VH-VL binders against q8ixk2r445to577. Designs and how they scored, part 71

Target 1, 133 residues: q8ixk2r445to577
Amino acid sequence: FFGMLQNKGLTDYCFDYNPPDENQIVGHQVILYLCHGMGQNQFFEYTSQKEIRYNTHQPEGCIAVEAGMDTLIMHLCEETAPENQKFILQEDGSLFHEQSKKCVQAARKESSDSFVPLLRDCTNSDHQKWFFK
Key: E = the ipSAE of ESMFold2; O = the ipSAE of OpenDDE; V2 = 0.75 times the mean of E and O plus 0.25 times the DockQ between their complexes.

## First folded at step 3 (VH-VL)

Design P8 (framework fv_cosibelimab)
Fold by OpenDDE, second read of step 12:
Structure P8 (fold): chain C 133 residues (1-133), chain A 121 residues (1-121), chain B 112 residues (1-112)
Amino acid sequence: as target 1 above (133 residues)
Amino acid sequence: EVQLVQSGAEVKKPGSSVKVSCKASGYTFSSYAISWVRQAPGQGLEWMGVIIPIYDRANYAQKFQGRVTITADESTSTAYMELSSLRSEDTAVYYCARGPEYSDWTYFDYWGQGTLVTVSS
Amino acid sequence: NFMLTQPHSVSESPGKTVTISCTRSSGSIADNYVQWYQQRPGSAPTTVIYEDNERPSGVPDRFSGSIDSSSNSASLTISGLKTEDEADYYCQSYDSTNYEVVFGGGTKLTVL
């Protein structure tokens, strides 16, 4: 699967990665932004290694969850996907992070009105449902 | 009180560029989307694009892709719309409009007073 | 992509009720919210209905919105028509297939 990764509950919002420096793409947080269909910062790929790749840039980035964190951060992809970069996109649209055993949820960022994907306990909420478009 | 105050009328030659400003007040600027909508004389409303200031990124109507640039300056609570390669058909009143919140950016609750841009040789 | 079609003009006498239709060419009218904007001559548009049938503060309850899935259309109804209601009215929705805001062509309401 590839393209925009869109949330079902938070209508018209997609995974978005926009690092301050286009030449240094790792270490920043993945956010949610209006789906716009222009590719670029909203183009992701779900691979056979269970990675969510940001492959618009070289070297390729892969979404990771750092220890003790609930945010999605861009890391470099590895030849063998590390445990903290493995996700399961299930048939029902839930996006499950294997290591933390949490689900990715569209949520409001603390102390702001902006939105981000966060790890939360798995529920049947549409805010935890995702699909590629 | 929410207010959107736009810059004054412009007269431009074909091939030139115009940049219209929209100063917002009475609310948290960064958290609300600003769209630009134009209206040619005697014609209807036409959506051009939108920006969410907190993300500093915009989405555009396909018709204007490559020719329009929408920006926002959070320090001055001002949104901008720049249209390049102007043609006579670009003669219109240009409006900025706010969404009630960026999760509902696809409609508008407040409008600027409009800016007339006239393109003539 | 879809278009929103409105009648070019409607007219009615004061005190009467008028309805302006807005028909979506493809997809379902219920897929996305419909808004209505009023534009008096020489003025900027103002919002009179949002999210199909919600009224902003200050808009009288004479204004109401509705959705009819059978005809794939939205309607703006103005009861107890007043002279100040004379204006152009635009319906608006959102096309999630191309990520664009879509306006109807507008309807000129004349109060006789």
Scores: ipSAE 0.026, ipTM 0.686, lowest interface PAE 4.3, mean pLDDT 92
Fold by ESMFold2-Fast, scan of step 3:
Structure P8 (fold): chain C 133 residues (1-133), chain A 121 residues (1-121), chain B 112 residues (1-112)
Amino acid sequence: as target 1 above (133 residues)
Amino acid sequence: EVQLVQSGAEVKKPGSSVKVSCKASGYTFSSYAISWVRQAPGQGLEWMGVIIPIYDRANYAQKFQGRVTITADESTSTAYMELSSLRSEDTAVYYCARGPEYSDWTYFDYWGQGTLVTVSS
Amino acid sequence: NFMLTQPHSVSESPGKTVTISCTRSSGSIADNYVQWYQQRPGSAPTTVIYEDNERPSGVPDRFSGSIDSSSNSASLTISGLKTEDEADYYCQSYDSTNYEVVFGGGTKLTVL
């Protein structure tokens, strides 16, 4: 699977990663932004190792969640995907982070009107359902 | 104070092209999308396309695909809309509008004053 | 693609309340945010409601927005009508499937 990773419940919004420095692609939070259909910062690949890869820049980035955190952060991809970079895209559209046993949910960012993907307890909410366009 | 200022009215012949400008001020130009919306006399609003300057990407309504080109010049904080192969039914007021704000909201919060383009033989 | 359908015109007396509907032809009205724009004669549109029911700074609380999933429509309600409210009103949403902004056909509000 590859393309824009869109939320079923928050249907205007897609995964988006726009690093402030084009030469530094790691260390920043993944956000949700209005789907624009132009690829670029909204183009992701779901791999056979269950990674969500960001291939717009070199070196390639992989979405990860640090222990004890709930935010999705861009890290460098590794030859063998570490557990904190593995997301299981299930048939119902849920994106399950096996290491934490939590699901990715579209959520409003604290103190702002912006949206971000966060780890939350798994529910059947459409805000936890994702698909590639 | 956010302002979008458009170029002046134009009269064009069928088959020609028109390029309308929209100069932005009062905000960080590259951080916000600029859309183009037209309105034929006595008719409703019709979305033509959008450019997101920070991505250097434009997207167009299917109806205008192949005839419209939207560009942005970050050095002058100016967006442009060029419409080719003009016909009489392209006679309209053309608006630029800012929106949506990067990851905050999904609406057009500021509009240019409009540019009347008249296409007649 | 979907369409947003508005009544062509509505009229009401000063001081009264008017409601303008915006009905989505396919998919749920709640699938995407709805905005409302006011356009007075000879002027560019201005936003009166964004994200279903929010008001920009400077827009009086006489203007309100709502969503009704059962009728698949959004509504703009203007109470305490004033003559300066006379304008065309447009609803707008986003088609995330085709990546297009969709406008309703517009409603001419006459205050007599």
Scores: ipSAE 0.006, ipTM 0.604, lowest interface PAE 10.8, mean pLDDT 85

Design Q1 (framework fv_traxivitug; at its last look DockQ between E and O 0.05; V2 from the best seeds 0.00; counts 0 for: pae E 16.4 > 2, placed apart)
Fold by OpenDDE, look of step 5:
Parts: C-alpha cells; sequence; structure tokens
Structure Q1 (fold): chain C 133 residues (1-133), chain A 119 residues (1-119), chain B 107 residues (1-107)
C-alpha cells in the first residue's frame, strides 16, 4: 500500500512529514495535516517488512517509535526493519505498533490547533483507523 | 476534484455595496480556511481576508477593515465577501482560494470575479 | 516599504536558469510560498514551505529560504515559464503578505 495515509475519524487528515532540511530527513515528528496530495510530504508506503516508509527521499526514512515515547519519529530505514519500526495495518483500519502494543490514534496536539498521530491503547475509535488513498 | 467558483462581481458606484460568493466542491469545505485575494488591473496580488474553518476567526487587510466582511456557510460549501462603502481602489478581480491555516499556502484558486467600482 | 521585495523583472534565455528573489527582514524565519500567474489566469502554487513542490509542478522549479532572502529557482527555463511570480508569507499578526511580483521574460 502507498499514497496518503488518511484517518477515518479525523476526516481529511493525513500523515504528513515536512523536515526542515530535505537533506536531513530524520529525527523529526510525523504530524497530521489536511490531505492535499500536493507534495511529497504526504506520500508513504506500507512495506512487506511492516514499515511505514517515507520513500520520496534518499536515503529512505521509516517511521519509528522511540523508547518511552508516544510520538512517531522519522528514522532511517534499515536493511532489516527494527522492532520499533514495525506496524500492522489491519483490515479494520487499525494501525498497530508491535513493540508497544498500542495503536496509532489521531490526536490534537496540546495547546495547538495541530494534530498528530500518537500511540494510545487500542480502541474501536475511528480516530484509530487509517487507510491509504 | 477541487473546484472554486466565484460569482457576484459587477459594476457598482462608489459608496455602493456588493456581495461576492464562492462555491466550493470536491473537498470537505468545513475543514479548510478560506481566503479572498484581489488583483487590481495590471497590478499584483493583494490579500483581502481569511476565515477559519468554523468562522470564529476572521482576518482582514487594513484597507478593507470595517467595510468588508468575510463569512461562510459550511452547510452550503459557500464563502462570501460582503463589500460595503466601495471605493474605486477596490476595483479588482477577486479570487477565492483554499488554505489550511496560518502559515500554509493557498493551494487552490478560483478563476476570479471582476468587481468594478466607478461613477 | 513592502515587507517582501521582489525585482520587477527577470530576463532569461531558454535553457538557462532564472532566479527570482524575495527579500524581507529575517524572511528565513517564515515559510515562503511562491505562485505563478500567467495573463488572464488564476495564480498557481509552484513552491510552498520554502522548498516543497506541489504535484504536477516540474522539478525545474525549486525554492530556498535563508537569512533575508527567499529564492525561486527555475532551471532549464522554457517559453511556457514566462509569467509573473509572487512570493507570499504569513506575518506574525496573521496577515498575508505578497511580494510585488516579478515578471519573468524568456528571451
Amino acid sequence: as target 1 above (133 residues)
Amino acid sequence: QVQLVESGGTLVQPGGSLRLSCAASGFTFSNYWMTWVRQAPGKGLEWVANIKQSGSEKYYVDSVRGRFTISRDNAKNSLFLQMNSLRPEDTAVYFCARGYKFTHPFDYWGQGTLVTVSS
Amino acid sequence: QSVLTQPPSVSVAPGKTARITCGGDNIGRYSVHWYQQKPGQAPILVVYDDSDRPSGIPERFSGSNSGNTATLTISRVEAGDEADYYCQVWDSSYDVVFGGGTKVTVL
């Protein structure tokens, strides 16, 4: 699967990654942004290694969850996907992070009008359902 | 496909009033900021007004503040610009455009509607 | 007096590189967007957030922003690139500011 990764509950919001430096794409947080399909910032790929890959730049980035964190951060992809980069996109649309055993949920950033994907306990909320468009 | 269609532009006398409309389709209108930008004949782009998704926040260029009112009807996917006390310098093509929020670009524009203020 | 200053015109030969500057005090702290407008047409977003390019915009279009100058670069210029180009930012008072525009002429 590839394209815009859109949230079901937070209608018209998609995964978005816009690093300050196009030549250094790692280390920043993935956010949610209105789906526009314009640039490369909203193009992701779900791979057979269970990665969510940001493959519009070289080297390619993969979404990871750092220890003790609930945010999604861009790391470099590795030959063998590390445990903290493995996600399961299930048939019901839930996006499950294997290592943390939590689900990715669309959430409002504190004290902001922005939205971010965060790891939360898995529920049946549409805010935890995602699909590629 | 995203579409924005402006209407309402016509000839009016100085001091007159006019209401512009922008019909939106192809996207969830209520999720987006909307904006009006105008362009006088042979001149550059000038921002006029922005309105937040809910309509709770409105921003204007100084030259139109107190005279123009931006509004929206999310149920009808419509953006409006009520223009009162019109002046010759308000003569311009008025574009409606889509934006997300503060700091974001205007990614889709209508073709514009011409407002002419002349005696 | 304008917050954003653009040269009124830039001339470039086909196949060469055009650079349109947008000057502003500490403009590098802002996200700069660029629009292309051809006669009788609506503006088209060609670069946003300093250097991002919308889908459908050729890779010949690129942007940068640092210090007091943002730059739109059009490489391998074609006749079809002849247009007016505008830079744009949001200021801290939530106003939108456009540059004065630059007419790019392809010789």
Scores: ipSAE 0.007, ipTM 0.608, lowest interface PAE 9.5, mean pLDDT 92
Fold by ESMFold2, look of step 5:
Structure Q1 (fold): chain C 133 residues (1-133), chain A 119 residues (1-119), chain B 107 residues (1-107)
Amino acid sequence: as target 1 above (133 residues)
Amino acid sequence: QVQLVESGGTLVQPGGSLRLSCAASGFTFSNYWMTWVRQAPGKGLEWVANIKQSGSEKYYVDSVRGRFTISRDNAKNSLFLQMNSLRPEDTAVYFCARGYKFTHPFDYWGQGTLVTVSS
Amino acid sequence: QSVLTQPPSVSVAPGKTARITCGGDNIGRYSVHWYQQKPGQAPILVVYDDSDRPSGIPERFSGSNSGNTATLTISRVEAGDEADYYCQVWDSSYDVVFGGGTKVTVL
């Protein structure tokens, strides 16, 4: 799958990554931003290794969750996907993080400018459902 | 051939009302968000209002909220701006513009209609 | 309610490069669109989604967006590029924000 990764419950919001320095793409948090279909910041690939890649530019980034954290952070992709970078996009749209056994949920930031994806206990909420567009 | 044609701009006294129209052709009007943008003489562009495809959601810059009403008639391919309680600072050329959907650019603009609010 | 800050003017010699900045808090989170406006005319779209060009816009128009700054670059500037240029974003509340505009003078 390749495209914008959109949330079903928080309509019109997509995964977004825009590091402040194009040459330092690791270590920043993935956010949710209004889907715009015409931006390079919102293109991600779901790979056969169960990675979510930010690969429109080099070096390629892969979304990871660091141990004990609930935020999605950009790491460099590796030849074999580490466990903290594996997400299962299930047929029902849930995005399951296998290492933590939690699902990715759209959550409101206290600021009015953005939302973020966070790991939460899995539910049937549409805020935990994702699809590529 | 996409066309947007504004009309209705004229001289009006402060406190008065005016209705602007934008006639659209050459595209499926009901698939697009529509927008009013204004430009005071010698000044920059200022967004005024947006309206979603169905007309169900409308958004306004703070300075016009409660005074201006954006609306659309999809059967007639027309966009409207009802302006009430007009003030001298509302003097501007008013453009209509289309955007395919949220976050998209305004890829076609009308030529504008001049509204002058003066005693 | 975001504010986009542009320099009020830039001057550039024919054949040289003009760079027009658009500053905004975390503007790199947004898709930035750029419009050219000549006196007495409607704006026209010259760059959208940070770096893409509509059909009919020459490749010498380019754009970038990262961090707090988006930039429109016009290489090999021609006299016909003399115009006002505006950056624009949509914010998360469906509001539209324009920069203050930059007058490009070719001399």
Scores: ipSAE 0.000, ipTM 0.519, lowest interface PAE 16.4, mean pLDDT 87
Fold by ESMFold2-Fast, scan of step 3:
Structure Q1 (fold): chain C 133 residues (1-133), chain A 119 residues (1-119), chain B 107 residues (1-107)
Amino acid sequence: as target 1 above (133 residues)
Amino acid sequence: QVQLVESGGTLVQPGGSLRLSCAASGFTFSNYWMTWVRQAPGKGLEWVANIKQSGSEKYYVDSVRGRFTISRDNAKNSLFLQMNSLRPEDTAVYFCARGYKFTHPFDYWGQGTLVTVSS
Amino acid sequence: QSVLTQPPSVSVAPGKTARITCGGDNIGRYSVHWYQQKPGQAPILVVYDDSDRPSGIPERFSGSNSGNTATLTISRVEAGDEADYYCQVWDSSYDVVFGGGTKVTVL
């Protein structure tokens, strides 16, 4: 799959990666933003290695979760995907992070109108269901 | 050091044409959206046109659509605005600015070039 | 977002706090950027993505964005903060929209 990774519950929102410039492609948090169809910061690829790749800049980034954290951040992709970069996209649309045993959920960022993807205990909430568009 | 330098602004008769240029240096030009923003004397900022990194997508404010054409030459690190059928209300300082990706801020701006449309 | 509404002017005494609002329907759903412009100069970016600051911008500058109103806050204002301030979003039509600008006068 590739394209905009859209949330089923927040139907106007997509995965978005907004690094400040070309020299800071890694290390920043993945956010959710209004789906715009322009590609670029909202274009992701789900690979056979269970990676979520950000392909609109070189070097390519891969979404990862650092130990003990619940935020998704951008790392450099590796030839063999490390466990912290593997997400299982299930038939029901759940995005399961095996290393942490948690699911990716669209969540409101602390007292603001901003949304971010966070690792949370897995539920049947539409906020934990994702699909490529 | 990031630099954007506009040129081409001058006095033009109504109905005339003019081409503005913006020379970029100090960054990978082909990685950035480029925009033209204008400011009439004593007025606020008004967006004019955007162009995607590859030049494949172009967007214009309604008042200039069909009259202005934005273009870029990534090999020469240059942005252009071809202005046709100029009107007195097009009189403004024209700025070029860069934005890394769609929805990004315009973090660097040129100093502007003045276009005056008057008889 | 067809229109972003800013007050045309704000007056503030040195050392006090200036608040510049930017009104737009559901503007809290968009990333808002703020620019400072002094007479005869190009705009400079002072706050981006609602609340982040570029390198070199003092922490006195902060921002927020929720519901229908984004706000640029300048605390402990200095004479050098006197300028025009513009908010900006990218709307769902792929257009760039600027607010009308707010002239901040430091008395």
Scores: ipSAE 0.381, ipTM 0.829, lowest interface PAE 3.3, mean pLDDT 90
OpenDDE, second read of step 4: ipSAE 0.006; ipTM 0.607
ESMFold2 (binder alone), look of step 5: mean pLDDT 95; pTM 0.963

Design Q2 (framework fv_traxivitug)
Fold by ESMFold2-Fast, scan of step 3:
Parts: sequence; C-alpha cells; structure tokens
Structure Q2 (fold): chain C 133 residues (1-133), chain A 119 residues (1-119), chain B 107 residues (1-107)
Amino acid sequence: as target 1 above (133 residues)
Amino acid sequence: QVQLVESGGTLVQPGGSLRLSCAASGFTFSNYWMTWVRQAPGKGLEWVANIKQSGSEKYYVDSVRGRFTISRDNAKNSLFLQMNSLRPEDTAVYFCARDLYKGFYFDYWGQGTLVTVSS
Amino acid sequence: QSVLTQPPSVSVAPGKTARITCGGDNIGRYSVHWYQQKPGQAPILVVYDDSDRPSGIPERFSGSNSGNTATLTISRVEAGDEADYYCQVWDSSYDVVFGGGTKVTVL
C-alpha cells in the first residue's frame, strides 16, 4: 500500500511527518494533521516487512516505537526491519505494533487538543482504525 | 547553518515587473517546500506563494494569482518570485522561508527584501 | 479558516505572564504555530504544532490549542520579549492563514 494513512474515527486526520531539522530526520515524533490530499509529508508506504516508510528523504525513514514508550518516532530504515518498526495493518483497520502488542490510536496531546498517534491497548474504537487512501 | 538571503527588491512603477531571488545554504534545498511571505509597512504577515520540492505544485494567495509566478532552481539552491502587473498594494518586505509542508509552518526565514510600488 | 483573530496589543509587567490568543472556528482541529518578530527583523518560529518549541527557544514560551482558541503563553516575561507575535495555521483551502499580530509591550 502507498498513500495517506487516514484515521476512521478522526475523519479528516492523517499520519504526517515534518521534522524540525531536515539534516536529522531521526527521533522526531510522527503527528496527525488534517489530510491535505496532496504533498509530501503525508505519503507513506506499507511494505512487505510490515514497515511504514517515509520516502521523502534519503535515506528513507521508518516509523518506530522505542521500548517503554508509546509515541511513534521516525528512525532510519534498515535492510532487515527490526521488531520495533513492524506494524500489522489488520482487516478491521487496526494497526498492531508487534513488539509491544498494542494498537496505534489517534490520541490527544497531553497539553492540548492536537492529535498524535500513540500506542494503546487494543480496542474496537474507530480511533484505532486506519486505512490508506 | 541554515541561511536564506533575499535580493531584488527595489522601487518600481505601478504596472511594472520585478523578479526576486532567494539564495539558500546550509541544508538540502531540494528536500523542502519553499514559500514567500510579505509584510506591508506597519502591517502583518501575509502568505504569498509556496512551491513543492520538485516544483510540480505551486499555490498562491488569490490577490496575486495570475500576476506572480513562484519557481525554483534546485541545482542552484535558489527560489524565485516573478512579479508582474505590480500594484501599490504589493508594496511590502518579501521574505523567503523554508516550508516544512505546503505552508504547515516555517522554521527559517530570510531577512527580507523591500519592494516599493509607487508612482 | 478564512480569518484568525488576535488582540492588537497586550501589555505585561516584567516577570509576569503574557497570554496572546488566536481565535478561529474550530481552530483546535488545526495545528497552530507562533512567530516572534522584532522591529526591522525577520520572524522567528517560537512554537510549532500547538505546543512544541524549536531548539534554542526558552521553556517560558508555551502554547495550547483547543476549541475555538489557541494561546501563546510567555511566562516570566523579559524586556527582550517585546515584539509582535503572529499565529498561523494551514487550512483546507490549500493556503496559509496568519493572525493579524499582537504587539506585546513589556512595561
């Protein structure tokens, strides 16, 4: 799959990546932002290694979760995907993070109403349902 | 160190044309959207135009559409704004800025170049 | 978002807290960014994505955004914070919208 990764519950929100330092794409948080339908920051590729790749920069970025954390951050992709970079997009739309056994949920930032993707216990909430468009 | 340096601003008659340039250094220019933002004397910031990394997408504020053309030369790390049919209301300091995505936000700005449109 | 509304001016005493509001219909659904501009200088990004700070911006700058109002908060205000402040969003019309600006005076 390739395209915008949109949330079913937050109708207009998509995965978005806009690093504050273009020379260092690693370690910054993936956010949710209004789906634009065009442009670079919202296009991701879901690969056979179960990676979510950001193809705008070279080398390519891969979404990952560090041990003990619940935020999605950008790492450099590796020839063989490490476990912290593997997500299973299931038939029901859930995006399951294999290493943590949790699901990606559209969630509010702690200090504001801005939304970010976070790992949460898996539920049947529309906020945990994603699709490529 | 990221640097953006504008040039080309000058006094021009109404109906005239002018081309602004922005020289970028300290980052991989071809990886970023770029934008022009202007500020009339004593007034606020107004977005003018932005351009995608490849130059394939361009967006303009309504008041300049059809008169202004944004372009870029990635081999020369340069951003341009061609301004035609200039009006007194186009008088402003023009800033170039690094655009993270189609106007999402602007993390680095140039010092600006003043364009005065007056008879 | 066709218009973002900011108060034209805010006065604050040194060491106190300044709050600059940015009003817009359902602005809480957008990411709001804030710029500081001193006379004769280029704007500087001070807060992005509602509440994040660029490297080099002091912790006393913070932001929030919910409902119809986003707020830039400057705690322990210093004389050097005197400047114009602008909020900004990207809207679904594929354009950039800036607020009208707020002049912060430290008295």
Scores: ipSAE 0.007, ipTM 0.560, lowest interface PAE 12.1, mean pLDDT 85

Design Q3 (framework fv_traxivitug; at its last look DockQ between E and O 0.39; V2 from the best seeds 0.00; counts 0 for: pae E 11.5 > 2)
Fold by OpenDDE, look of step 5:
Structure Q3 (fold): chain C 133 residues (1-133), chain A 119 residues (1-119), chain B 107 residues (1-107)
Amino acid sequence: as target 1 above (133 residues)
Amino acid sequence: QVQLVESGGTLVQPGGSLRLSCAASGFTFSNYWMTWVRQAPGKGLEWVANIKQSGSEKYYVDSVRGRFTISRDNAKNSLFLQMNSLRPEDTAVYFCARSFHYPKGFDYWGQGTLVTVSS
Amino acid sequence: QSVLTQPPSVSVAPGKTARITCGGDNIGRYSVHWYQQKPGQAPILVVYDDSDRPSGIPERFSGSNSGNTATLTISRVEAGDEADYYCQVWDSSYDVVFGGGTKVTVL
């Protein structure tokens, strides 16, 4: 699966990554932004290694969850996907992070008008449902 | 202005080889997926191959897999299609096309180059 | 792997509306793009990402995609709209799939 990763509950919002330096893409947080489908910032791939890959830039980035964190941070992809980069996109649209055993939820960023994907306890909320478009 | 110009199309015998080229200009070539699409005489459009910006990923229609190789030289703004073991059914106009920003629609096409495979 | 099905031909009178369908299993999950091709010419992108229109393409061209059917709509059809039209998607394996094409004839 690839394309815009769009949230069901937070209508018209998609995964978005816009690093300050296109030549150094790691270390920043993945956010949610209005789906526009025009730029590479919203193009992601769910791979057979269970990665969510940001493959519009070189070197390729993979979304990771660092220990003790609930945010999605861009890391470099590795030959063998590390445990903190493994997600399961389920048939019901839930995006499950294997290592933390939590689900990715669209949420409002604290003290901001922005939105971000955060790890939360898995529920049946549409804010935890995602689909590629 | 964006331009794509194909070349290399000619008459070849079955089993022969041919290399097509596509010269790109007017845009940052290395930022785009590129593709080859062919059209047999009087037939519809058929996808042939895709290649990622860096060339690290390549995809092919089943009928050409193992015979055709898509490649690119970003320094020369060029896309290539190496065609080996050509068959009469490979006869077609071959278009190079640019994917719209990322793997989406093809917003720019060349005028095509004719490949004829016949004994 | 995916199959896109188009009617082989559509006839429309000038000034009327032509609708070209592109059928596929759950095609609504994909972004559908449409191309116009006239004889001896390269295809031209007329609709992308289901419903977006490239600059320079008249607003008479519109698109929709839901369920198992994508549709290209050409309103106020002109003689110059006579052409072959193709739908296209990228499938989940990065293959590109074209529909069989629809010949639009302006009566």
Scores: ipSAE 0.108, ipTM 0.756, lowest interface PAE 2.0, mean pLDDT 93
Fold by ESMFold2-Fast, scan of step 3:
Structure Q3 (fold): chain C 133 residues (1-133), chain A 119 residues (1-119), chain B 107 residues (1-107)
Amino acid sequence: as target 1 above (133 residues)
Amino acid sequence: QVQLVESGGTLVQPGGSLRLSCAASGFTFSNYWMTWVRQAPGKGLEWVANIKQSGSEKYYVDSVRGRFTISRDNAKNSLFLQMNSLRPEDTAVYFCARSFHYPKGFDYWGQGTLVTVSS
Amino acid sequence: QSVLTQPPSVSVAPGKTARITCGGDNIGRYSVHWYQQKPGQAPILVVYDDSDRPSGIPERFSGSNSGNTATLTISRVEAGDEADYYCQVWDSSYDVVFGGGTKVTVL
């Protein structure tokens, strides 16, 4: 699978990675932004290793769970995907993070109208359902 | 060191044509959206046109659509603005600027080149 | 997003806080960027993606964006902060929209 990773509940929002410039490809938080047809910062690849890769620029990034937190960040991809970079896209659209036993949910960023993907207890909410478009 | 250098601004009569150039260096030109922004004397910033990294998608402010054409040459790290049917209200300093991705801001700008449209 | 509204001017005393607003319908849904422009110079990006700062911009510059209003806040204002400030968004049609600009005067 590849393309824009869109939320079923927040139908206008997609996974988005917009680092400051080409020299800072890793280390920043993954966000959600209004879906657009431009690809680039919203174009992701879901791999056979259960990684969500950002391949628009080099070095390639892999979405990872930030240690001790519920936030998703972009990290360097490894030859063998570590557990914090593995997300199981289930048939119901849930994006399950096996290491934490939590699901990725579209959530409002504190004191803002912005949205980010966060780990939450799995609840079958449409805000936890994702699909490639 | 990132640099954007505009050139081509000059005095032109109404109805005339002019081509502006922007030379980029110090970064991977093909990784960036490029934009032309103008500023009339004593006035604010006004977007003119933008072009996606590959050159495949172009967008224009309504007042210049059909008259101006934005283009780029990624092999030569150059951005262009072909201006036709120029009007006095097109008089402005024209800046080129880069943006990493839609909807990122413009982190580097050129110094600008002055276009004066007058008889 | 058709129009971004800024106050034409803001006056502030040295060491105090200046707040510049940028009004637009549901602007909180869009990423807002702020530029500083001094006479005869090109604009400089001072805040991007609502609240992030480019390398080299002092922490006195901060931003917020919610509902119909985005705000650029300059704390501990210095004489060198006197300039015109512009907010900017990309709308859903990939058009770039700038606010009308705010002249900040440090008295």
Scores: ipSAE 0.705, ipTM 0.914, lowest interface PAE 1.3, mean pLDDT 92
Fold by ESMFold2, look of step 5:
Structure Q3 (fold): chain C 133 residues (1-133), chain A 119 residues (1-119), chain B 107 residues (1-107)
Amino acid sequence: as target 1 above (133 residues)
Amino acid sequence: QVQLVESGGTLVQPGGSLRLSCAASGFTFSNYWMTWVRQAPGKGLEWVANIKQSGSEKYYVDSVRGRFTISRDNAKNSLFLQMNSLRPEDTAVYFCARSFHYPKGFDYWGQGTLVTVSS
Amino acid sequence: QSVLTQPPSVSVAPGKTARITCGGDNIGRYSVHWYQQKPGQAPILVVYDDSDRPSGIPERFSGSNSGNTATLTISRVEAGDEADYYCQVWDSSYDVVFGGGTKVTVL
């Protein structure tokens, strides 16, 4: 799959990655923003290794969740996907993080009107449902 | 300014080999998928091969798979097409083109180089 | 997406609207790109992502994509718009597919 990764419940919001320095893409948080498809910030690839790749950049970035955290952070992709970079996009649209056994949910950022994807206990909420466009 | 310049097209006999080159300038070559597209005289555009930014993934139309090899040298801003076991139906103008990423369009094309395969 | 079907030709009077179709099974789920090619020249991108125009392409070029049909529309056609037009998608296997091309004749 490739394209903009959209949330079903938070209508018209997409995964968005906008690092302050496009030459240093590692270590920043993935956010949610209104889907627009302009530039390079909203295009991701879901691979056969269960990675969510930000591959408009070389070397490629892969979304990861660091141990004990619930935020989605950009790491460099590796030849064999590390466990913290593996997500299962299920038939019902849920996005399951294998290592933590939690699902990606659209959430309001604390003390902000901004939105981010976070790991939460899996539910049937539409805020945990995702699809590519 | 973005430029793509193909070279290496000539007359070759069936069964022969030929290597095409495409010199790129005016952009960060390693950030783009590169593609070869051909056009036989009086015919439409036919995709031949494409190659991912790093060169790690290569894709080919069925009619050339096993005979043609796409490659790139990012240090030299160059794209290549090694063409082996050439057939008369490979006669075409060969264009190189760039795309930022799949599924984006090809926003810049070279002017093409003519390959003629005949006795 | 294996095949993109275009009419081989379209004739249009100057100042009128040309519509060039690109048929494909569920083509509406793909990003469709359109190219103009004049004799002896390389193609140029005139519409991308179904309906967007590159910088420098006149707004009289527009596109749409829904269901099984994508359409390139050229309003207020000029003699300089005589060309071959191709639609193109990337399929789900990273292969590239072009339509067969449509020759637009003005007059």
Scores: ipSAE 0.005, ipTM 0.610, lowest interface PAE 11.5, mean pLDDT 89
OpenDDE, second read of step 4: ipSAE 0.014; ipTM 0.653
ESMFold2 (binder alone), look of step 5: mean pLDDT 94; pTM 0.959

